# Miniprotein binders against q9h3h3, part 5

Target 1, 235 residues: q9h3h3
Amino acid sequence: EDGFTAEHLAAEAMAADMDPWLVFDARTTPATELDAWLAKYPPSQVTRYGDPGSPNSEPVGWIAVYGQGYSPNSGDVQGLQAAWEALQTSGRPITPGTLRQLAITHHVLSGKWLMHLAPGFKLDHAWAGIARAVVEGQLQVAKVSPRAKEGGRQVICVYTDDFTDRLGVLEADSAIRAAGIKCLLTYKPDVYTYLGIYRANRWHLCPTLYESRFQLGGSARGSRVLDRANNVELT

## First folded at step 13 (miniprotein)

Design gB2
Fold by ESMFold2, fold request of step 17:
Structure gB2 (fold): chain B 235 residues (1-235), chain A 103 residues (1-103)
Amino acid sequence: as target 1 above (235 residues)
Amino acid sequence: GSRELKREVRELILKAWLLVFKAMELADKGDVSEAIQVLREAADLFQEAAKLAQKAGDPELAIKALEMAAWVLEYIARLLERQGKPDEAKQAKERAEQIKEKE
């Protein structure tokens, strides 16, 4: 069941990628314009298909903020896919190390922290905090899904450029928490999405690499981060 | 175009992506012939979506749908090569190039 649900969500995300995005690009837009932009396009009111009465008249796939240091680099996705296909015909065993090496070889290293929130003020407030963190340089790039007709939960994605860099991934978690986010976060490398590998896959690979829970530990607003592959707490 | 036509285009695109992910699962299981059959349907849906997107006044989406159709045909070609069917693989590659040139 999880495989089918993940497949439908992945297909919806791929279709959304093909529609226009609403983007605040700090590389070309003054930071002083951010608050007005956030007020104009709250994610709880921007609709996926441009419903009457929404701020957008046309379909929107994603709402995004690009930081000053954002350097788009998707890597060698076609080479990754071809190498994956060749590996499967070779009869070699597939392990998490296999996927890690494939991602390194083809420079497909991006990944993202995910949070899911219901439409409303809490979602818009969380997004505004993340967007400010991106523009201020604590995070590199983030996106949020628009509101669907059903009014179901929406997703905020906060990207990191290298899932193999544990320190960088944990620093992004810390920056998210500093923006006031207290909900559950999960971290997923993009390599699994490009290869169509979901939680219910035949190799029993775990596409969720880390899980972060807000917790007051030895310092205020600390996180409890679990490495899902090794079942080891990192913080 | 109408809002209903723009919605129809997006329904075709979603169905095409569902077929792509289904085909990836089939290929992972070793059901390569079935995966290719499913991918041919996905490529057809992306091309149909491109035609409807043009009618709906959305040429950027039409271009992206054609790019995805070409990508699917290239994937089919790789699978056909691994099945030892180089003539069919060449045909799929040629169709992908024809789609890219029309963009």
Scores: ipSAE 0.737, ipTM 0.899, lowest interface PAE 0.7, mean pLDDT 87
Fold by OpenDDE base, fold request of step 17:
Structure gB2 (fold): chain B 235 residues (1-235), chain A 103 residues (1-103)
Amino acid sequence: as target 1 above (235 residues)
Amino acid sequence: GSRELKREVRELILKAWLLVFKAMELADKGDVSEAIQVLREAADLFQEAAKLAQKAGDPELAIKALEMAAWVLEYIARLLERQGKPDEAKQAKERAEQIKEKE
């Protein structure tokens, strides 16, 4: 994937975060309404700009589902950015361990499993499985990108509260696999996004912390999870 | 019409973000002066997007666009400090605060 494609996808994601979201909030909406909401707003048909004939008449940045236990906590992002600037000015070596310590110090601990799927039935089915898992309390929060371009992939993001909690990250992978999803998953901490650490950064930091591959007949988790920083299998 | 303005606002926002990411790459390569120039263009595009969003009847998007313009100006200030230009950095910070006071 050429660096140009990663920067373009990042710019599209940042622009989408500024637009309104279509949200199902399980804290305020009965779980019995989820199936009707999924039928009304299938992610393969919801368009980024509210195209004629789409379920949405206005622009939509993301489609999201919030679980009963969801609490938005962004931590001290401003303090994190200031500390990161001071670190860059110091000329000290920057490692994945340095970023982990900054994230802990400023309580910027959120991360997400990512999957890329082509528009269509497989995407809508995957999203429905994730949305049910969120409403049932197996996952806290998830979002999916609307349809932007013909032939463009859509992304599903499944969040965890703490990227440093390996058990919580692995439990989320297990819940995604239990929902019937068999594609490649990548896990990325949000701290890398807040610090502008993308693919091809000058420090050669990989923003992907974990990779999950589906395995037939494997462990109770149905996946193999690789720690990319240490090149170690966790499952 | 309002739909055309809403589309134009989103096109400006997307262009501004593309410039921000380009500037980050330039700064990482050591092309700090070019990065600052590209970020100034990004800040201008976010401010233009905010004006058009207000005209289109989307005040929430206008506020978010101004917040991003202020953030870009703060990033310019940090790059100017690295270049040993503290007076220009101060001016960029003051401009960022003036935007935040209008929010």
Scores: ipSAE 0.784, ipTM 0.939, lowest interface PAE 0.4, mean pLDDT 89
Fold by OpenDDE base, look of step 16:
Structure gB2 (fold): chain B 235 residues (1-235), chain A 103 residues (1-103)
Amino acid sequence: as target 1 above (235 residues)
Amino acid sequence: GSRELKREVRELILKAWLLVFKAMELADKGDVSEAIQVLREAADLFQEAAKLAQKAGDPELAIKALEMAAWVLEYIARLLERQGKPDEAKQAKERAEQIKEKE
């Protein structure tokens, strides 16, 4: 990770969530318009602050694509945070199982595959592949960060509805790989973000549940997925 | 509004979020008093960002910044309740409500 702490990346993400998004919504927009939209708003050229000469004149937090089956559900994040705080005060042991149970109880089950790419053709091509997979129904929702600084990496986030559904997480990995993406992927539940659980947490909880590495000539999925919590290969 | 003002607003928002995450880490370590102090600074930055956003002609961002300020104050209230300071917690909640009413 490019010298930014997980906390800085999280703060940038939260700040970006407050700005307007450039959205292609497949529920309301014909799939035939996707290519024109991608050409109009290539992520490598869309600027975070709406810089002169960029496709956007106003600040953009994220570029996003919503699939036909996309339904926004954030769950009870406030209840989750309150329960987490009560748990910390109780002095009870905190385990990945504890967090899973909290997430289930409060319906905070979303998670995302993350990839970091340098600005340019490779990023725009990767995004176009992901956007198409979302519009075709292989993925539900994805977003990409706009260009913030020269030389700064951009992040693509591909969401799944339930981080506890291993099959759904693996299917999303397969769809990302089918889109031609070969970089390292990390899967992070949103619950870890909401609870402030980063790499250097006192409970030694790994905020990354899964890691996907591209493999040439491997399984039909084209990747190896490692369960980081159990140190077990799933594929 | 000027591009400079719009950038300044976003820099304040980013700083506020950095403070929120720092405070969460402090609270996790048991440094609840320090966490509360850091969160107060974060709430102030969100409120400042809201004022600047309004001046910049971005009322939507101003509202969101106020919502975050209120959220931070509600978090402070929860931390104060844990410290056995219910009166201070009540004051923080009341401030959060006052912010929401201005939205």
Scores: ipSAE 0.791, ipTM 0.942, lowest interface PAE 0.4, mean pLDDT 89
Fold by OpenDDE base, fold request of step 17:
Structure gB2 (fold): chain B 235 residues (1-235), chain A 103 residues (1-103)
Amino acid sequence: as target 1 above (235 residues)
Amino acid sequence: GSRELKREVRELILKAWLLVFKAMELADKGDVSEAIQVLREAADLFQEAAKLAQKAGDPELAIKALEMAAWVLEYIARLLERQGKPDEAKQAKERAEQIKEKE
């Protein structure tokens, strides 16, 4: 781990969300243009601040691909946060079930598979595979962090609409594996981010719900998915 | 130059977010008063970032920084309500609304 705390990485991600994104939107752009766009903006070369000699002259927060079925819905994040504050004030016990119920009540259901990769050909190839899967409708939306530091890892985020839909989460894992991704994947609901629940929180809540490990010759999915909350294998 | 200002804006934004996360951790530990103080600093940094972004010719980033300042003030208001300080919470909400109206 590149010495940054989870909080520092989260702060960098939030700061990146405020900068412009390089987006390929399959709803408005022909799929035939994807390869040219990927060649123009390889994630390993796109720089966070628009460094001289990079494909981008201006700062870029994220590189993203939107699928045909992509519909941005963040739910009632404000209501979620208010309910969370009220819950904390009540002194009631907080469990993963409590957070799930809050997320459902406020329609804050998005989650993401995360993978960390070193800059270079493997990252760009992984991103190209994910981007194609999004454009082909196997995935809804994905983003990759630009190169912030020389040698620093970049993160690919692959979103699902509902972290409570276990089948949808597993289907996204399968699509990522089908795209040729063999690294460790972790799944995190966005509700944990919105509530500030990171590693080592006072409630001992694990913000990672699922872990996927590549497995050669195992399940038809080519991965082993662990439910971390229950410590149960799902595949 | 404009590039230096753009960098300074982003450094302020990053610092503000680091303070937000620190405040969330403090609030989680029950240090709500300290969390509120740290969030006030974060809101100030976002507002400063907005002013610098305007000077740098980045009005879109300025708006986003103001939106984050308003969000931080709304979070302060929630923490003040938790402390049983409804009047101070109302003032924080009113300040957040005033920021949103200027956007």
Scores: ipSAE 0.791, ipTM 0.941, lowest interface PAE 0.4, mean pLDDT 89
Fold by OpenDDE base, fold request of step 17:
Structure gB2 (fold): chain B 235 residues (1-235), chain A 103 residues (1-103)
Amino acid sequence: as target 1 above (235 residues)
Amino acid sequence: GSRELKREVRELILKAWLLVFKAMELADKGDVSEAIQVLREAADLFQEAAKLAQKAGDPELAIKALEMAAWVLEYIARLLERQGKPDEAKQAKERAEQIKEKE
């Protein structure tokens, strides 16, 4: 649909993770500097490869904001991968519950709300709202992809510490909605990325656990959240 | 110049990742031998990217590219073990270790 397969988007994301990030770290930088930083590095103008006339002269993988409570913890990804391989070799049935248990056992619990937006004012405004929510402590960490191609969508990722904490996932959705974001959101655990589980996999595992749709005049959260695994509305 | 080299490095890295994901799909389909071949190409591209990154004055990217090459070789080793080729798996692991020692 957007000209890239899920594998191409994943490859681009992995390549971007290898490049330097533009980071605002609220743990070390005063919150009063956020607006100046956002004005200096609007995501719609920051280019993936440091194109002439961009605010960045060097390649940028991601633009990120770290909150006061942010602590980088990836868990035991190596142990997770080994256990996943052993499980595949065992011939045991693999279910979403199996992946959840592997994630818990190896402490690989991070997940993210994803939104895709066209470059421009709406993206920059959405990012500014998210960045503020992170600095204010409503969210822990977020990142946005730089502009790679003209007309290509950019992705904002808003992380939660535990994809198994349904309340925390829903609170993050509420904070995103409070920031004025009305687009579709999808929630994906990072464990699926580490195990190479994408949309097309032999186990028919859906890497999207939740979908959030904006609802005008609806619930106090301003969104309807669907559990994709159970096909149940949570709100 | 340096800018052209920096672009070439990133093109190689992107190609290498595309091959990794292709290989993962092949492995999931049961085409393990083809997956291993594709991963070998990916490992070579990461190593080439590391060499070019070093020439471009980007040692941090060079290290990351070598780390990915080592990771790919470890993945090859696991696939070779699944194929009942422990000696070839050992060689892949040893090559991964040699890359890590150069970091």
Scores: ipSAE 0.785, ipTM 0.939, lowest interface PAE 0.4, mean pLDDT 89

Design gB2
Fold by ESMFold2, look of step 13:
Structure gB2 (fold): chain B 235 residues (1-235), chain A 103 residues (1-103)
Amino acid sequence: as target 1 above (235 residues)
Amino acid sequence: GSRELKREVRELILKAWLLVFKAMELADKGDVSEAIQVLREAADLFQEAAKLAQKAGDPELAIKALEMAAWVLEYIARLLERQGKPDEAKQAKERAEQIKEKE
């Protein structure tokens, strides 16, 4: 009943996907140019719709950094969606294992660590750390939302290429923490996004597979990672 | 002017996506006929957004909006097939193909 819902946020993300992105692509641009690019396009100042006085004159959907090893492959999303629709009419039980198998079968294996930050220097500093980690090869690809017309929190998404590879997901968490990020991180496979599955769904599926909470350590930037589906600590 | 139209286009696109997600919820509940009606409205909004994007001088967004309209029609076709309405499903698929051709 409030002013926005998970569906509204998902719809805003889908609309943003359709607009141009501001991209630093390490595959074609020298790493020495990153700091100048970050200074030109801080996410707290890049506006969703190209407001007067912002660094961008036209709408921007996302600000992104592609690492040297980034190889885009969305998988068989249309086949995934069709198979999902067929399962819904079949009467078969729908479980987290069902979604996992669909994702494997259709090669829709990507997922992302998410962090939500208010506009300002904290957001810009966190983004800069993530962007450097991507260009240096510790992470493969990340994006951050621009400042929206209505204001509010912005999101940084740090992608991994296979949510079924727990070691790879945990390595990305470690790289995020090494960049100085202390806030709560949540991990969501893209399969849940493509199927429109949110926290409030009739199958009681949990689209947040992992939570990462920063833990205090003298010499290490570590975290405590919880598997939300099985209520099991992985660290 | 053009800035006002560009904003208006994005409002239509957002509304279209909200309708898509509403339709997915309806289909989940078994209200497939209502889901199809909502999806037809979403497809119309994407096509309207494409026309306004052209008028606003944003042909790349117009192409993407038409691609989304086609995708919605393909989704409608899949739902119609599940209802045992293959002729209507074929018409929706043909409509999607027509949209995917040159603007």
Scores: ipSAE 0.742, ipTM 0.897, lowest interface PAE 0.7, mean pLDDT 87
Fold by ESMFold2, fold request of step 17:
Structure gB2 (fold): chain B 235 residues (1-235), chain A 103 residues (1-103)
Amino acid sequence: as target 1 above (235 residues)
Amino acid sequence: GSRELKREVRELILKAWLLVFKAMELADKGDVSEAIQVLREAADLFQEAAKLAQKAGDPELAIKALEMAAWVLEYIARLLERQGKPDEAKQAKERAEQIKEKE
């Protein structure tokens, strides 16, 4: 059941990737323009299909901010997919270690912290905090989905460039919490998306590597981070 | 009108992606022939979406939909190679290149 929902969400994300994005690019736009841009394009008001009365007249797939240090690199996705297909015929067991090694070999190392919020002020406030953290250099790149169907949640994705770099992933979590985010965060490497591996997969792999929960008096900035594969608290 | 048409294009694209993910699951289960059949349907939907996007005045989406149709045909070619059918794989690759050249 959850697998079917995750598959549909993945398909929606892929379709959204194909539409134009609203981008604030700190590499080419002064940081002093960020607040005006955020006010113009709040994610609770930007519509997926350009509905009348929204700030966008045309469809928008994602709203994104790129930090000054952002260097786009998706890696060798086609080679990854081919190697994955070959691995399945080899008779070798499919494990999280096998996927990790494929991702390293093909340099498909990006991953993302995810948060899901209902449309409204809380979403817009959370996005504004994340966007400022990206422009200030505490985070590299983030995106948020526009408003689509009534009653649906929206997602903020905060990317890291290497899911195998645990310190870097935890530092991104800390930066998210410093921006005032208190909701549940989950971390997913992009390799799982490119291979079509979801929660209800036949190998029983867990595509969520980490969960981060806000906790008063706990870790730095109030995070408790759990390694989902090993059921081990990292903080 | 045009806004309704643009929404219909996006529904076709979403359906095509759902078929791609279904085909990945089928291929992972060893149902490679069925996966190829589903992928051909996905490629057709991406091409249909490209035609409709052009009519809707959305040529950038039309190009991207054709690029995805080509990618699906290349995926079909890889599955055919896995089945030991290199002539059919070559045909799928050639069709993918034809779609890319139309862009």
Scores: ipSAE 0.708, ipTM 0.888, lowest interface PAE 0.8, mean pLDDT 87
Fold by ESMFold2, look of step 16:
Order: structure tokens, then C-alpha cells, then sequence
Structure gB2 (fold): chain B 235 residues (1-235), chain A 103 residues (1-103)
């Protein structure tokens, strides 16, 4: 509801990025081993700090699955940040278009569909479906947060490699729905995270580009996808 | 114990990131001098976290914490250049390079 909550969640994500990840890498691990790995590391049981009784003995930042076609490239994040700061002092207007151009220029094009689920069987089942979709090649890479000591909803992130490729983003939404996911999805480009831009910013930049809501009978496998910046339905 | 030390490291890192986001908000409002003050605290916390991570037997986290401290100092340098303080910016950049050499 407030900016403190969003800022705290962003800081937790940055801290989690610095810890080790539990990774199933389809590029080096046979797909037949996936089910055993999922049973060993359900996100409802893997703890952020390696609590006694959890399957992990050491801190874990993220649980992740990499698909066969995953080719990592984070882009020029430092150059992006420097150019952003220079732009703020230039007198030029800051718009969604200028942010998009900065992302393109510095090759910071990744983005992610997000879903938030309560801990338990529903979360573990949703994660298993996403992980299988990644290993089978319908998605490229996904991660899920481990369980925090105080609890709360956990997040599954499904990445796409180029937020400017609308068809690719919509195809990822369809693959998520085909895995049986019916909850609300929101799509956020990574560029907003690297620049610290959140909902209550003075430029009125909207870091959530798309919303996806499940709807029976939709042509995009039951999705109604809204472009938040333009209030235009894409499906 | 060792588990408590590893937890303390992560608490310092989280606090440092909260300060970074606070500083970004301050700079966004035009309070650049205050943003720099907050960023200096964040850099100090990342360096403290790196020392503690070494003691906890977590050298990979220590390296990452030092990299973040260096990044914060480079951010400070860019903000100082925006304020027309190039000598202070040079000092911050030099400190960032010294931290990177300890990795």
C-alpha cells in the first residue's frame, strides 16, 4: 500500500541476489532429474537463511531453473545508471520513451512476469509447473523466493529477454497460463529496478507495463492482458 | 555463533540497500547533499558486512559486498560531479578503486 513496503521488498530482492542460488540448469542436467530436484527443494520449505530442519543448510537467495536456450546477458547496467543520472541534470524531459531508449542503448532489455502466492502446496505446485515449462523449452528462465523467517507471500519471477518484444512477452504469458496458473500476473522490466524507480515517482513512470488476468475463452489461452501505460487491452 | 554471524551480515546488507534506495529518492527530490551523506553510510555498511562475511567463512559474499561498496562510492562520485565538486568526486573514485583491489 505504501512506498516503504515496496522499497523494503526491493531491498530484500537486492540482498537475495547477493546470496547463493539453488539452480536446476537444463543446459547441464538431464530433464529426468527435475522431479527429484523439485521434491528436494520445494519453495515452501527452502529457507532464506538455512534454518535448522530445512533442506538447505546455508543461506539461499533464490531457487531457479535455467532452460536449454538460456543465454544470460544483463547488459551495461553501470552505463545505464550513469546515463540516467546525466539525463536528470540535462534539462531534457524524462518520459517512458526516454527510459525505453536508455534500456535499448545499454542493452538492459530483460523483464519478468511476477506472481505472488501464499506459502504451501499451491505455491509449490505452481512453481513445479513453471519449472517444467522452462525445462521443456516454453520458457527460458524462472526463479522463486525462498521462505522468509517471518513468512509472507512468496514471488515467482518468469523472465523474458526483451521487454520491447511484445509478442515474446505475450507468448511467455500464454506459457504460464498453459502451466495452469490462474492468478494475477504483472510484468516489470528490469531497467526500472536498476534505476530505483517505483510506483510513487515524480516522473509518473509506470514500472508495471502489463497486467495479465485469467479469463475463460480468451484467444491468448484465457488471458486478458492490459497495457498499463496506455490503458489498452492487448488480447 | 557462526549462524548468528551469517544472519548479522545479511542484516547489514539489507540495511545498506535500504539506504541506497533512500538516497535515490532524496536525489530524485533534489536533496543531493543529503543523498550523498546517506550513501556514505551505505558504503560503510557494505564494507562492515564484507569484514563480517570474511569472519563468518563466506568469502564470496564478502567480495560481493565490497563490489557494492565500490559501486556506491562511484555513485557518490557522479553525484559530486553534478554538484561541481570534482576534487571530492576524484577522491570517491579513488576510494572505490582501492576497495576493488582488495577483492
Amino acid sequence: as target 1 above (235 residues)
Amino acid sequence: GSRELKREVRELILKAWLLVFKAMELADKGDVSEAIQVLREAADLFQEAAKLAQKAGDPELAIKALEMAAWVLEYIARLLERQGKPDEAKQAKERAEQIKEKE
Scores: ipSAE 0.721, ipTM 0.895, lowest interface PAE 0.7, mean pLDDT 87

Design gB3
Fold by OpenDDE base, look of step 16:
Structure gB3 (fold): chain B 235 residues (1-235), chain A 103 residues (1-103)
Amino acid sequence: as target 1 above (235 residues)
Amino acid sequence: GSRELKREVRELILKAWLLVFKAMDLADKGDVSEAIQVLREAADLFQEAAKLAQKAGDPELAIRALEMAAWVLEYIARLLERQGKPDEAKQAKERAEQIKEKE
C-alpha cells in the first residue's frame, strides 16, 4: 500500500466512524444470541450505504462485537496532537521511542491487528470466528467494515488495549489464529493514525509495529510474529 | 431523506477527511500555510455535509459533521499559533465555538 492508498483507507475509516455501527455487545446481550446476530448481519452482505436488498436499510459504518471486558478509552488525543505538533516545531529527532513516549503520556495506547479479506464466505467465516473469540473473552473488541463496493476488500480490526504490551499483542494474534484465520496480519497503533504517520513519512517511521504470518506446523501459536521496528522475530 | 442525499453527504465527509490527511502531510513537511488552506476547505466540506445531512433527515450525522468542522478549525488555530498569527488563531477558535453552540 502506497502512502496515497493508506491515506484513502484512513479517510474511509474516519468517515465510517461517523456513521451508525451494528454492534453486538456481550455485556448486555447473551452469548447464545451471537449466532443469530451473525446470520442476520453477515459482513459480506451488510452494505455501507444500506443498499436495497441488504440486511441493513440504513448506512452502516462498522459491524462490531464488544467483549465482556471491553471498556472504551481513547485517551487524550487532542493533547497528543498538540504535543506532536510542538515536537515537530522543536526540530528534535523523532523516533519510534518518541512516539511511544507521547502515546504513554497521553494514554493513547490502543492498537489493532488488521486483515483484509475479499467479500464472501471466507470473510463471513473469519468474522464469525473473531466475534466468537470476543464473546468468549479471548479478544476484547473487534470490528469489520461493511461492503462498500462490488469486489472491494473488507477489513477486520481486532483491538488490543496497549500496543506497548507485547504479550497482549501476541495473545491477540494467537486468538486470531485459533479462530482459523490464516491471512497476513499487520498490527498498527492508533497513535500513528492520529498523528498522520503513514508508510511514506518523512521520519521513516514504520506505522506497522508487528507482522504476523501464518505457519503450518509451526509453534503452538500457529504464526510467526515479526517486530518491524527492530526486525526481530518474537515467536 | 433520499438515498442520493445520504450518499452525497458521505461523499463530502470522505472528501473532507482526505483533505484533513493531506493537510497533515503538508504541515509535517513544513508547508503550514498550504496546510491551513486545505484545512479551511475541509472545514467547509464538513459544514456543507452537515447542512445536507439535516436535509436528508439525519440530524445525528449533521451534529457529527459539525463537530468535525469545529475540530478542523481548532487544528487551524494551532497551526496559526505556530506561524505567529495569534489573532487569526483566535478567530479560528471563535468560529469553532460558534459551530459547537449550533450543535
Scores: ipSAE 0.763, ipTM 0.935, lowest interface PAE 0.5, mean pLDDT 89
Fold by ESMFold2, look of step 16:
Structure gB3 (fold): chain B 235 residues (1-235), chain A 103 residues (1-103)
Amino acid sequence: as target 1 above (235 residues)
Amino acid sequence: GSRELKREVRELILKAWLLVFKAMDLADKGDVSEAIQVLREAADLFQEAAKLAQKAGDPELAIRALEMAAWVLEYIARLLERQGKPDEAKQAKERAEQIKEKE
C-alpha cells in the first residue's frame, strides 16, 4: 500500500512539474525583494489549483527560489533510461552500486534533501529560512509544494548538484540546519525519479540515501546523518 | 466552462502519469507487451489533455502535454527495440516526431 501511495504522490509531483511555477530568481531579482515575495506567496496559502481566497488565481505546480549560482543541468537522462532498460534485460544484478555508476556515466548526479510539514506557520517559516539561504548563496535551488488538499502535508526540496559528492551533500544539510530547520530530512538522488524507482520496487533499492536528524548537544555540526544504504552514521 | 475544462485537463494528465509509472513497473517485471499497451493509453491521454488545454486557454500546458506524449512514444520505441521489433520502433519514433512538429 505504501508503494502504491508513493506512486500516486510521484504522479502528482510529475503533473505539478507541468503547471506554472512561482519563482523568485536571484539571478534577475534583487535580494531586497525576497521578504515581500515570501509574504505574498506563503506556501501554506498558495493553492495547487488557484482556489478562491488564495493569493494565486491560477494553478501553481511549485514555488521555487533560484540562487545566483544556479546553473540547471539534468544530464543525459535519455541515455540513462536506455542504459537502465538494457541493464534489466542483461540479467546482471541491479544494486545501489550499479545504479550509482549508471548515474555517473550519464551525468545524472543531482539530488535533494526533503522535508514534509503540515500547512501552517512552521511550514512557512521553514520555507522562508530556506529561501533566504538560497538567495544568500549557501544553497543553490529549492522548491516547495503548494497546498493541494485539506490536511495534506507539503514538501520542501533542497537540491544539490552531485549526490556522489558526500561532502557537498553534508554541507547542504549543514546550511539547512543553520537556517533553523530541526525536522527530519531525507535525501533522494534524482536518478531514482528518472528511472521510476520509488519506495516499493522489486530490486529492494532504497531511494532514500541519507537521513538527517537534528540533535541538541550532538556533534559540532548539530545533526546526525545516517547512510541508509550501509546503515552507517556519517556525522 | 473554462474552469471545468482546466480541471478535466489536470485529471487526464494525472491519469496519464499513473499509467506511465504502472508501465515502468510492468516493464521491469518483464511484462513488456502489457507495458507498451499501457503506454499507448498514456500517450493518448496526454494528447487529449493537450486538446482540452488549448480549448481551456492554456496553450503552454497543451505544449507540455504534447511533449510528454512524444516522450512516451519514444519510450515505447525503446521497449520495442528491446523486443527485437525495430520496424515498429521506427513507427513509434516517427509518431513522436510528428507530435513534436505540432508543438
Scores: ipSAE 0.709, ipTM 0.888, lowest interface PAE 0.7, mean pLDDT 87

Design pC1
Fold by OpenDDE base, second read of step 16:
Structure pC1 (fold): chain B 235 residues (1-235), chain A 86 residues (1-86)
Amino acid sequence: as target 1 above (235 residues)
Amino acid sequence: STEELIERVEELVEEILELLFEARKLAREGAPLEEIEELIERAEELLEEAEELAKRAGVPPKQIEFMREWVEEMLRRVREAIERAK
């Protein structure tokens, strides 16, 4: 992906973040209502722009589920960006370690497991499993993209509070696998998104820190997790 | 409607992106500074409009801030390209 394509995708993602979200908040809504909500708003049928005949009449940026323990904390994103600008002007080498330290210093520590699925039953079933895991407290928060007009793949994002907490990242992978998800997962810190660091960036930074592959009959986690930065299997 | 406002914000973000890409291209090609600055100024005007529309649409302040920060980073990249072409 050229720099133009990456920046265009970032603009689209930002626009989606600005549109209204369909949210199930387990902090305020009884868990018994989840099944009805999932039936009303299946991600494969919810359209980005509220197309005629869709469950939504208005544009939807994301469909999300908040768990009981969910607390939104994005840290000091402005301070992070200022420090990133200063770092770029300094001529100092920029490494994954540098970005990790910036993230820690500014408390911008959130990250997400990502899965890409075609619209349809498999997507809706995967989302239902994730949503249930969030409401049951196995996961904290998740979101899924609505259906685009072009019928492209939809993305499910499952968040963790701290991308530097390897155990927490692995626990989330285990919970996703326990929810019945078998597809490839990639883990991306939000700091890379906030700094506009995408694939094929000029600093040669890989925004994907971990990769999870499903494994039948394997460890209790049901997956093999690869540390992409070190090219080491963690499980 | 809120829907129409959000759609307009999306359109403005796309237009800003196009302007900044063109500005960066021109900078790399060694175009006159005045021509590049015109595109930057237009992008800044569109950002202000987009922020106002987003506020009217009820977009959370944090999301609006993120939009501004992203555009400012792109502007910085254009300015860096100008300085490299000197």
Scores: ipSAE 0.000, ipTM 0.209, lowest interface PAE 12.2, mean pLDDT 83

